# Ledger of designs, part 6: VH-VL binders against q67yc9

Target 1, 181 residues: q67yc9
Amino acid sequence: DEPVPTPWPHQFHALMFMNYSGDLSMIDLWYDWTNGRNFNIIQEQLGGITYDLEWNNGTSFFYTLDESKSCRSGQLEVGILRPNWLDGAKYLGQQNVSGFLCNVWEKVDFIWYYEDVETKRPVQWIFYTGREAHIMTYEVGAVLEDEKWQAPVYCFNKEKKSLSTKGALSEFKGYKEKAAL

## First folded at step 27 (VH-VL)

Design bb3
Fold by OpenDDE, last read:
Structure bb3 (fold): chain C 181 residues (1-181), chain A 121 residues (1-121), chain B 107 residues (1-107)
Amino acid sequence: as target 1 above (181 residues)
Amino acid sequence: QVQLQESGPGLVKPSQTLSLTCTVSGYSISSGYYWHWIRQHPGKGLEWIGYIWYSGSTYYNPSLKSLVTISADTSKNQFSLKLSSVTAADTAVYYCARHRYSTGFYPMDVWGQGTTVTVSS
Amino acid sequence: DIQMTQSPSSVSASVGDRVTITCKASQSIYSWVAWYQQKPGKAPEPLIYHASRLQSGVPSRFSGSGSGTDFTLTISSLQPEDFATYYCQQANSFPYTFGQGTKLEIK
């Protein structure tokens, strides 16, 4: 039998190095299925920090904490990725990636997922767009303090708009939308 | 712009050691990627020899493992190939190439122009 | 080692022709296949990776398909600069192995 992807822990923290055709960024990912929330803190190379806060009820916030006080909020029909979102992925065999022996799975038109054979940790994600995610750290059970899961006040009392499909990890947003169909 | 250039003697006597160097410019070999040696016998296809990872780890073709040594000199931004006990079968154009760290997914994307090595008495 | 059997060994074609080159692996290699183009006196250059992904800068007339054991490189409309030798490569496992090559010549 072919190996199957390991479901995500219900709670974990990961640092990711992102490469999109030379555009580099780092993402501080806090995944908290238990509390129905996901947080992507995105550092652009020599740029600003963007906060992508997602709730399992479909509410999302995209904001900055700089002087611009920029915020976009939206209501999606889908929540955060479920722990077993890779179910049904096609196995593509084993590959060496960054010194790790990995099992590789594919979600068609979405992602190639690389998982370390030994530790079952994610190592790399390659999106169909060409965007690469390199998992730098992976801390199972790690949870961000509750008080940090709060969107700033200027995110509220504004009309909710559609969320942009552009930016880091936008592929996941697209996938979630499709999965809700 | 990343460039690779092979260098070494074009003529080696049988039973001697073939020694080649790949000089990399535009990218530090210690910064990442895999660095391969590939050869092409006259009129034949390509044969993979081995690689050295940016970390210094090596892997060789099992058919050549006992005879092959790949090393790196980060101070010169070079990596080298040594093939011992050469025979006429080792006559080939030798290429060095760069390969992204996503092994198996991406192709070897940057190649040297190749250097011809002839094994002859 | 995984054997890559490439066919044909040579093909004569004219500008504008559709050209198909096949590579068969001795065992399933999923989609871990790359294709290279080599011109005389030059190093190979990548065309396709992961069986069907077009390398950056490569014209869209080149395409790759296949999975498992059978793979195909297709040139939809041959151009003068496409006359060269083409190689498939499996990247499923080490050691990497190449097909024997296909020399594409002018008819």
Scores: ipSAE 0.019, ipTM 0.612, lowest interface PAE 7.8, mean pLDDT 91
Fold by ESMFold2, last read:
Structure bb3 (fold): chain C 181 residues (1-181), chain A 121 residues (1-121), chain B 107 residues (1-107)
Amino acid sequence: as target 1 above (181 residues)
Amino acid sequence: QVQLQESGPGLVKPSQTLSLTCTVSGYSISSGYYWHWIRQHPGKGLEWIGYIWYSGSTYYNPSLKSLVTISADTSKNQFSLKLSSVTAADTAVYYCARHRYSTGFYPMDVWGQGTTVTVSS
Amino acid sequence: DIQMTQSPSSVSASVGDRVTITCKASQSIYSWVAWYQQKPGKAPEPLIYHASRLQSGVPSRFSGSGSGTDFTLTISSLQPEDFATYYCQQANSFPYTFGQGTKLEIK
């Protein structure tokens, strides 16, 4: 009777502090399995804001709202992460991190995932690349207003390019692509 | 670059209190990380003594807990070890070390050079 | 406390040799193991963390493996600068504990 990871709620918002070898960012993650959409709003430390919007039909946008009005759009082979994407993770016992006693799981070549034993909330995860996500707030059931999910018009008049797998949370995109093969 | 340097007396008499200080440069000790003390007995392995967390919380090796105090002085960017009632068995090289968050996953990444402490009459 | 037992206590080997050092934990520590190198007169430096991951700046001739109770550090082709003492350390739970060390001497 090893503990199993709690499936992601169908809708939630998380504020995450990201660290990749000293490259810092804050991410607002709006996960919405019910409506087949996932939105990462990425603030680089002393830098710009990037909007990473994914739909479960594979439609994806990676854009800015600044004066450059840049957008990369494309069609991925896979949709957003499923709520039970941690199924089959290997249990690594418990670790105490910052006063939270956590169950820890690993998906080899992908992620170490820490979940608070008491509250069942994610506390942190560490990607195989060394990129860390630290969960600062976690709002189960939170939903972003529908109008905020609209990609800008300039995403639809540009030539389609392959979407970059680089940048914050790129490991999730790589995981989804591998799972589709 | 972050550097750690131990300082303190090299010779301490039995039953006295051993007091060591680790001076940290290149990073504020109150801004992050875990700050550890480790000792190495002559010809033997390493023994973990304890840590102080950047918020001021401490945790000690249970085998030493009644004898050990780790504290910080943020104005000097230093953290210190006090070991009371020392005996010859406390003769060792003492190291301070920095340890990043997720301490089970990551190693202690920056160490001081070590300071030798001899306990003898 | 979790006891960590290293073997061998010392190794004498030539430049270019492959060397394997073993560490056994008194109970399962999953993959919560680090390896350190200590050169004479210096502090330990991390080599391997989480059983098999290389610390930044460590040459690829170093590798780690194992899970549960049995762990190994391997140096695939010894270099003169690898003369040192090597320690395993469990990071499963406090208090952290170290193996007694393996001294590697170049023949």
Scores: ipSAE 0.492, ipTM 0.817, lowest interface PAE 2.8, mean pLDDT 89
Fold by OpenDDE, fold request of step 30:
Structure bb3 (fold): chain C 181 residues (1-181), chain A 121 residues (1-121), chain B 107 residues (1-107)
Amino acid sequence: as target 1 above (181 residues)
Amino acid sequence: QVQLQESGPGLVKPSQTLSLTCTVSGYSISSGYYWHWIRQHPGKGLEWIGYIWYSGSTYYNPSLKSLVTISADTSKNQFSLKLSSVTAADTAVYYCARHRYSTGFYPMDVWGQGTTVTVSS
Amino acid sequence: DIQMTQSPSSVSASVGDRVTITCKASQSIYSWVAWYQQKPGKAPEPLIYHASRLQSGVPSRFSGSGSGTDFTLTISSLQPEDFATYYCQQANSFPYTFGQGTKLEIK
């Protein structure tokens, strides 16, 4: 039998190094299925920090905490990724990546997912767009304190719009929307 | 722009050790990627020899493992190939190449021009 | 080792022709296949990776297809600069292995 992807832990923290055709960024990913929330804290290379906060009810916020106090909010038809979102992915065999022997799965027109054979930890993601995510740290059970999950007050005074914004991990949003159809 | 250049003696006597160096410019070999050696016997196809990872880890073709050593000098931004006990069968054009992290997914994207090595008495 | 059987060994064609080169793996290698172009006295250059993905800078007349054991490189309309030798490569497992090559010559 072919191996199957390991479902995501209900709670974990990951640091990711992102490469999109030389455009580099780092992401602090806080996944919290238990509380129905997901948080991407994105550091652009020699740039600012953007916050992508997602709730399982479909509400999302994309904002900065700098002096500009920028914020976009929207209502999506789908929530955060379920722990077993890789179910049904096509197995593509094993590959050595970044010094790790990995099982590789594909979701067509979305992602190639690399998982360490031994530890079952994600190692890297390659999106159909060519964007690469390299998992730098993976801490199962880690949870960001509740106070940090609060969108700024200025996010609530703006009209909700569709959040089809381009950026790091934007491919996930597109996939979720497509999968819900 | 990343460039690779092979260098070394073009003539080696049988039973001696072939030694080549690949000089990399435009990218630090210690910053990442895999660094390969490939050779091509006259009128023949390509044969993979082995690689060295930016971390220093190596992997060799099992058919050549006992004879091959790949090493790196990060201070010079070079990696080298040594092939011991050469015979006429080792006459070939030798290439060095760069390879992205996902070695099964991406191709070897940057190659040197190649250097010809002839094994002859 | 995984064997890559490439065919034909040589092909003569004219500018504008459609050319197809095939590579067969001795076992399933999924989509872990790359194609290279090599001109005389030059190093190989990548054309296709992961069986069907076009390398940056490569003209769209080049395409790759296949999965499992059978793979194909296609040139939809041959141009003068396309006369060269082409190689497939499997990257499913070590050691990496190449096809024997296909020499594309002017008819």
Scores: ipSAE 0.018, ipTM 0.626, lowest interface PAE 6.0, mean pLDDT 91
Fold by ESMFold2, look of step 27:
Structure bb3 (fold): chain C 181 residues (1-181), chain A 121 residues (1-121), chain B 107 residues (1-107)
Amino acid sequence: as target 1 above (181 residues)
Amino acid sequence: QVQLQESGPGLVKPSQTLSLTCTVSGYSISSGYYWHWIRQHPGKGLEWIGYIWYSGSTYYNPSLKSLVTISADTSKNQFSLKLSSVTAADTAVYYCARHRYSTGFYPMDVWGQGTTVTVSS
Amino acid sequence: DIQMTQSPSSVSASVGDRVTITCKASQSIYSWVAWYQQKPGKAPEPLIYHASRLQSGVPSRFSGSGSGTDFTLTISSLQPEDFATYYCQQANSFPYTFGQGTKLEIK
């Protein structure tokens, strides 16, 4: 009787406008379940560009390509988000947002998720942290060139560091780690 | 500790433009949230007027859309209501309020004290 | 616009009483409803959101229920500070609209 969230397409690109208490950023999300990889290209409104690259084997990199050439790498026990990661979400009904009539779901302590009832595209999601993602464009089937998925050589420093970031979709990383328990 | 305070004239003549300002302290209006105007008519209750989004976008009650302008002055941390061509029907207590994010899930969490506006000759 | 019809318009009750206030929407609003409390000379304050969730700092004697078109605010055991006017508000779509209010008075 209740609608269920549409599983994510196996490959897509989304341009997202992020807002967290006035800290604005744009994120290009390249999701590629087919090749076991996920890439966020993060542009802070008053800052540079940061890259967040994840592989389905749990390997992850958070780096810049500017003159600082910084990279933090880590190993997660869980891969990228699965297409059906919204399974089991609690339906909250319909709401009009951003010019769309949306079905709305929540996963408690994590996210509110808004999906257009007509096209089934994501419209926005709001993390329990208060960070908002507004999906500006959504391109099903889009694939990023393979060479863009290559982490820089300076990411292969053998010193281990914690992988903690701002402006990234860190809420998804926390969700995946908790769900692996 | 965020506080909102309405200010403006208590008495306005018919056909004039009502101008109210909400001064926000303890939070920057450009940093987030939706900033609303609501009025409460004598004996009739509450009517939502519209909002300005922290990025500057506005949305107005369709019944008032041609008469209402909501704007922000970030340098003074204020947002304002202009209501043109007022009549006695615009007599009310006017409130400004803060609303969390874009979700309809949350209520308006912080309100001003209200300012009484009377429209009469 | 979605009409919110609130009942009763007033309630006389004593400290310790259980009080129920209802709100009907003119069309389904699922659970997109909030409840506000307003004391004389003051602005409304949020009490309940999304039909049944308590706003931070609100005592557990307050509860909300309902979905679709019919909603209820319940105060399980009235306290002296609960005598006020209560409003429901739909947040399903703009323009936001409010019930006409229920005045809860001491008997």
Scores: ipSAE 0.066, ipTM 0.649, lowest interface PAE 6.6, mean pLDDT 86

Design bb3
Fold by ESMFold2, last read:
Structure bb3 (fold): chain C 181 residues (1-181), chain A 121 residues (1-121), chain B 107 residues (1-107)
Amino acid sequence: as target 1 above (181 residues)
Amino acid sequence: QVQLQESGPGLVKPSQTLSLTCTVSGYSISSGYYWHWIRQHPGKGLEWIGYIWYSGSTYYNPSLKSLVTISADTSKNQFSLKLSSVTAADTAVYYCARHRYSTGFYPMDVWGQGTTVTVSS
Amino acid sequence: DIQMTQSPSSVSASVGDRVTITCKASQSIYSWVAWYQQKPGKAPEPLIYHASRLQSGVPSRFSGSGSGTDFTLTISSLQPEDFATYYCQQANSFPYTFGQGTKLEIK
């Protein structure tokens, strides 16, 4: 009787330290399944801030608030990541990571997911691409103020600007799209 | 493509500090991976010494922690091992190795050729 | 520290033989084990990771199995280039530890 990963709480905030091939960033993740919305606020090391905003109706925005006023928007068939997205993950056993004893799961071609055996909170996850997310804080029930979920007006322009995906959680977006196909 | 090469003295006297350098070519040590030191004792097998993250953080085998320092010089694309107060028990072939991100899922994929260090008076 | 004990310490075998090398961990390491091949004067090279997954470029005559504390490396039909020393290594927790090695020699 092997352990199963804990479904994500319906509302939480996490501060994540990200590493992708030496490119470092911090991400504030605001997950809000109750209101059908998910927000990643991405600070690149010595770089800019990118806002990755998704709605459960498939509306998504990836934008900056700097002078470039860049935004990419789209309408996707899939919504935000569901709380039970780890269902069916393959258990790999326990491992000591960063001073935590973790249960570890894999979804092939996607992710290794590490959960503290005692507290059941995520400790880290590592995408097959090599991008690492290390959970620094984890606040179950935290909710970001409604006013902060509003995309800028320039996101509603049909013209599209190229956006950096550096530090973005594109692996989750790719996973959701593959699961829908 | 990626190559690791160890360098340093082959002979070291007891109580001195052993200092080895691993030179990496074909990949920048600050761009990713974990960078390890491993040694192989005569007839005794392999012993993991420690690593340095591409970000600069280190972790050492607890049995050696008070004696070991691993550091990096990113301008020369090198990482180094210092082992203080050596004894004959530190005689070994020393390897440097590269290790992919997966926290132990993948093996150490690229190794240096090894350098023999003898500790004797 | 997790102790890894290999058996046998050495094996004499002929080309074409099936060879089995075992490795026992002092506590459960689930499937967090790798196998390495080392030829004289050379560094170890990876063969198997996570108990049973074949490293890229390694011939299919090599296979790994086991979980928990007992692990096996199997070479289904020995080739001349397979005569070497084999090590298991646990990756469950730091410090990483290795088995003492199994030397595979020509009979």
Scores: ipSAE 0.083, ipTM 0.675, lowest interface PAE 6.6, mean pLDDT 87
Fold by ESMFold2, fold request of step 30:
Structure bb3 (fold): chain C 181 residues (1-181), chain A 121 residues (1-121), chain B 107 residues (1-107)
Amino acid sequence: as target 1 above (181 residues)
Amino acid sequence: QVQLQESGPGLVKPSQTLSLTCTVSGYSISSGYYWHWIRQHPGKGLEWIGYIWYSGSTYYNPSLKSLVTISADTSKNQFSLKLSSVTAADTAVYYCARHRYSTGFYPMDVWGQGTTVTVSS
Amino acid sequence: DIQMTQSPSSVSASVGDRVTITCKASQSIYSWVAWYQQKPGKAPEPLIYHASRLQSGVPSRFSGSGSGTDFTLTISSLQPEDFATYYCQQANSFPYTFGQGTKLEIK
C-alpha cells in the first residue's frame, strides 16, 4: 500500500519560483483540463514576460506583449498534460523538504515530484535537466477568465511554423511527445 | 572534467581564523550545484561543515554555525571557508565537494584532493 | 542530528570473499543513504546512492540494500583494489551525517 501521486485537479492556478542553473523566473501556471488549455505566464528575473499558451488540440502559442510583438505559433502532435500524468511513477519514499514532509516519486529520465503527505499539494518538482519548480501558491479550482486565453492577433498574421521545444518547462513538452509516441 | 582544488595554510595557531579556498575548474560555481566543505578528523571520520548554494545562500552544521563562514568569489570561480577561534579539535583534512541538488538523491560527486590543517601552538 | 552507526568497525577478508557492511540510522531515513569508498590518502568516492543505486563506473560486485533504519553494503567477490574504508551517509536532512567507517583489510 505505497502512496500514489494525486492526479492534478482539473483546474488550478499555481505561482512557481523557477531555477535553472541560476536562471530565475516566476511562473503563473493556469491549468484548465476542463476547457483543454494550459497557460504559463513567465516573468524572467529582471527581464520580460513570455506567454506560453497551449490547447488540447495541439495548437500552441509562445509570445510576448512588448514592443517586439513576437509570436511563435504551431501545431504540436499532443495536447496538454493529462491530470493523471504521474500514473506509473516509482515511489521513492518520504523526505523532508523545505519544512514539508513529502512523498517523493520519480519518472525515470524526466522528473522527481514532491507532494506534501498531509495536504496532497505539490511542493516542488525537479526535472532531469536540473530545472527546479518550487510551488509558492496552489489554488485548486481557480479559473482564468476566458478573455485572457486569447493569443494576440499577430500570432495569426503569419504562417504557422513548427514550434521549438526550448524554453521554460520544455521538459513537460518533451515528456508529452515521448508518452504519445 | 570538473576539478576541485583546496588551498590554504597547513598550520594554524589556536584562536586564529582558518581560511581555506576551493578553486573550481571545468564548471562555473554560479551556474548550479551545492558547494560543500567537509572535514575528516584524525581517526574520527567525516564531518559535514556546510554549503554555499549557487544562488549565494549558505547553510552550516549547527554545531559550527557561530564559527563558520562560507563565501564565494564568482570572478575567480572559488568558494572559501573561514573558521574562527580554532582549537586543536579543528585539526583535520578539509575537503571541498560538489553536490547536485536533488534533495539528497545524488551523492557528492566530485571532491577535492583534501588539505591537511594542523592547529597547534 | 541523525546518527549513523556502522558495523563492523573493521573486517579482514580474502580475495573472492563476500563481505557485508551494515549501517543503522537513529531514525528512519527511508532510502536516503549513500555509501562512499575512501582509499588511503585519497578523498572519498561515491559508490551507492539512494540505498541501492550504483554510481557510474562502480563495478557490479558492489550492491546496496535496505530501507528505514537498516542498510547494507555488499561486495560479492572481494578484489585486491577493494582495500579501503567505507562510509555510509544519510541524506534525509541536514546536517548530513556519516557513519564512523568500516576498514576493510585484504588478507
Scores: ipSAE 0.006, ipTM 0.549, lowest interface PAE 11.5, mean pLDDT 86
Fold by OpenDDE, look of step 27:
Structure bb3 (fold): chain C 181 residues (1-181), chain A 121 residues (1-121), chain B 107 residues (1-107)
Amino acid sequence: as target 1 above (181 residues)
Amino acid sequence: QVQLQESGPGLVKPSQTLSLTCTVSGYSISSGYYWHWIRQHPGKGLEWIGYIWYSGSTYYNPSLKSLVTISADTSKNQFSLKLSSVTAADTAVYYCARHRYSTGFYPMDVWGQGTTVTVSS
Amino acid sequence: DIQMTQSPSSVSASVGDRVTITCKASQSIYSWVAWYQQKPGKAPEPLIYHASRLQSGVPSRFSGSGSGTDFTLTISSLQPEDFATYYCQQANSFPYTFGQGTKLEIK
């Protein structure tokens, strides 16, 4: 039988290096299925920090903490990725990635997912857009303290609008939106 | 711009060891790519020899494994090929090439110009 | 080892022609296929990767298709600079192997 993707731990922290056609960024990903929340802290190369906070009820915030106090909030019909979101992905065999032997799965028109054969940890994601995610660290069970999961107050003084499609993980947002259809 | 350049003797006697070096410029060989050697016998197709990862991990074509050694010198940004006990069958144009860290996904994207090695007494 | 059977070995065509080159793998290699162009006295240059993705800088007249065991490289409208030898390569497993090559000549 072909191997199946390992479901995501219910809680983990990952540091990711992102490359999108030369545009580089670092993402601090906090996945917390247990508490129904996901947090992407995005550092653009020689740029600012943007925060993408997602809740399983579909509420999302995209904001900065700089002087601009920028914030966009929206309501999606879907929540955060479920632990087994890769179920049904097509197995494509094994490949070497950054010195790791990986199993590779494809979700058509979305992602190629590379998982280390030995440790079952994600190694790399390649999106159909050409965006590349390199998992630099992977800490199973790690949780960000509750106090840091709060959107700033200025996010609540605005009407909910369409979420920005801009960001290092825009492909995931697109996928979730599509899945809600 | 990333460039690869093969260098070494163009003539090797039978039973001797063929030694080639690939000098990489514009990119560090310690940046997480695979570095390959490929050869092409006159009038023939391409034959993969092996690769080295910057960490020193190597993999060789089983047909050549007993005769091939690939090494890297990160201080010089070079990697090398040694092929022992050469015969006329080893006469070929030898190429070095860079391969991205997702080996199955991307092609070998940057090649050297190739160097001709002739095995003759 | 995985064998890559490439056909035809040679083809004569004219500028503006549609050209198709086929590569058959001895076993399934999913989409782990690349195509290269080689001109006389030069190193191979990548055209297509992952069966159908166009390498950066390569003209859109080049395209690749296929999955499993059967793969195709197509040049929709042949240009003068396209006369060369083309190779398919599997990257499914080691050792990497190449097709025998297809020499595209001027008719």
Scores: ipSAE 0.024, ipTM 0.677, lowest interface PAE 4.2, mean pLDDT 91
Fold by ESMFold2, fold request of step 30:
Structure bb3 (fold): chain C 181 residues (1-181), chain A 121 residues (1-121), chain B 107 residues (1-107)
Amino acid sequence: as target 1 above (181 residues)
Amino acid sequence: QVQLQESGPGLVKPSQTLSLTCTVSGYSISSGYYWHWIRQHPGKGLEWIGYIWYSGSTYYNPSLKSLVTISADTSKNQFSLKLSSVTAADTAVYYCARHRYSTGFYPMDVWGQGTTVTVSS
Amino acid sequence: DIQMTQSPSSVSASVGDRVTITCKASQSIYSWVAWYQQKPGKAPEPLIYHASRLQSGVPSRFSGSGSGTDFTLTISSLQPEDFATYYCQQANSFPYTFGQGTKLEIK
């Protein structure tokens, strides 16, 4: 009888405004479960752009396209978030947020998730760390062109290390590493 | 379970720097949460000083920010408050506290016992 | 900064009485308010969070209500151990701010 969170569409784009205790960024999230890939393009406020590219086989790249040619690559033990990653979330009731009536769920030690009651779209989510993601646009079925999913060549010339959970959306990476598939 | 304990001098001279340390047991401060300092002035309410979160980012009450530094020593599982140029107005009971996420849904759930600091010549 | 104005400053009541304490924010804080109880010589302890949710271990005689700018804490049947000072705290934005406190004394 309680509402359950809507599984993520298999393909979508979202523009997210991120706030982490005053550290601001914009993220273009391209989620593509169909092709086993997930891409976050992270623009720090008045700062650089970082590319966070993940594949369902665990291959991951975290890189820049500026003159530094920075890239960290590695092999995660798990793939990208599943569409139903919110299964088992505990319902906390309804709350008005920024003019939207939302259903709210919690996954303990991880996230609070806010979904518009009427449209079933995500409105925001707040990680246990206090990092906030506010959904600014949400385009179900949007797909980023295949050419854009290729990590730069210097990601393949770097020494591989175990990836750490750092930067924007690091809470999702930590969650994936701790959760069973 | 998780316990927080403040330590430091009970008496500080005006114009000196107050240094307090919160020792955390039962949880690693680098594993999560926000770690706060709060003070309570004699006969008045509570004043939030600031926090440090597990990655090292800090935020301070704007009324104090030029005078306050909060830092962490993860090897000792401690976080500390330094307040420079103290005056009698800084006489208070100082508390450290743990807080899961800063969006305001949960309260500060674990507090230290408090340490009384008197600023007097 | 968001100012939290708490009333009354003190109240004297008998065991079994219903007591209400109010807190008014200087701007909307939606439901982002917590209530704390502080006994003499002790640190504050959380009672209520998100306006109306009871903290674990808090007796059901405590309840919270309100949204926007006006909030209340209610003790439905006052007990001797409820003699304490009560604070509201807004958590809508930093800096966190507290009401000035309400001292509850048992007659």
Scores: ipSAE 0.005, ipTM 0.469, lowest interface PAE 15.0, mean pLDDT 85

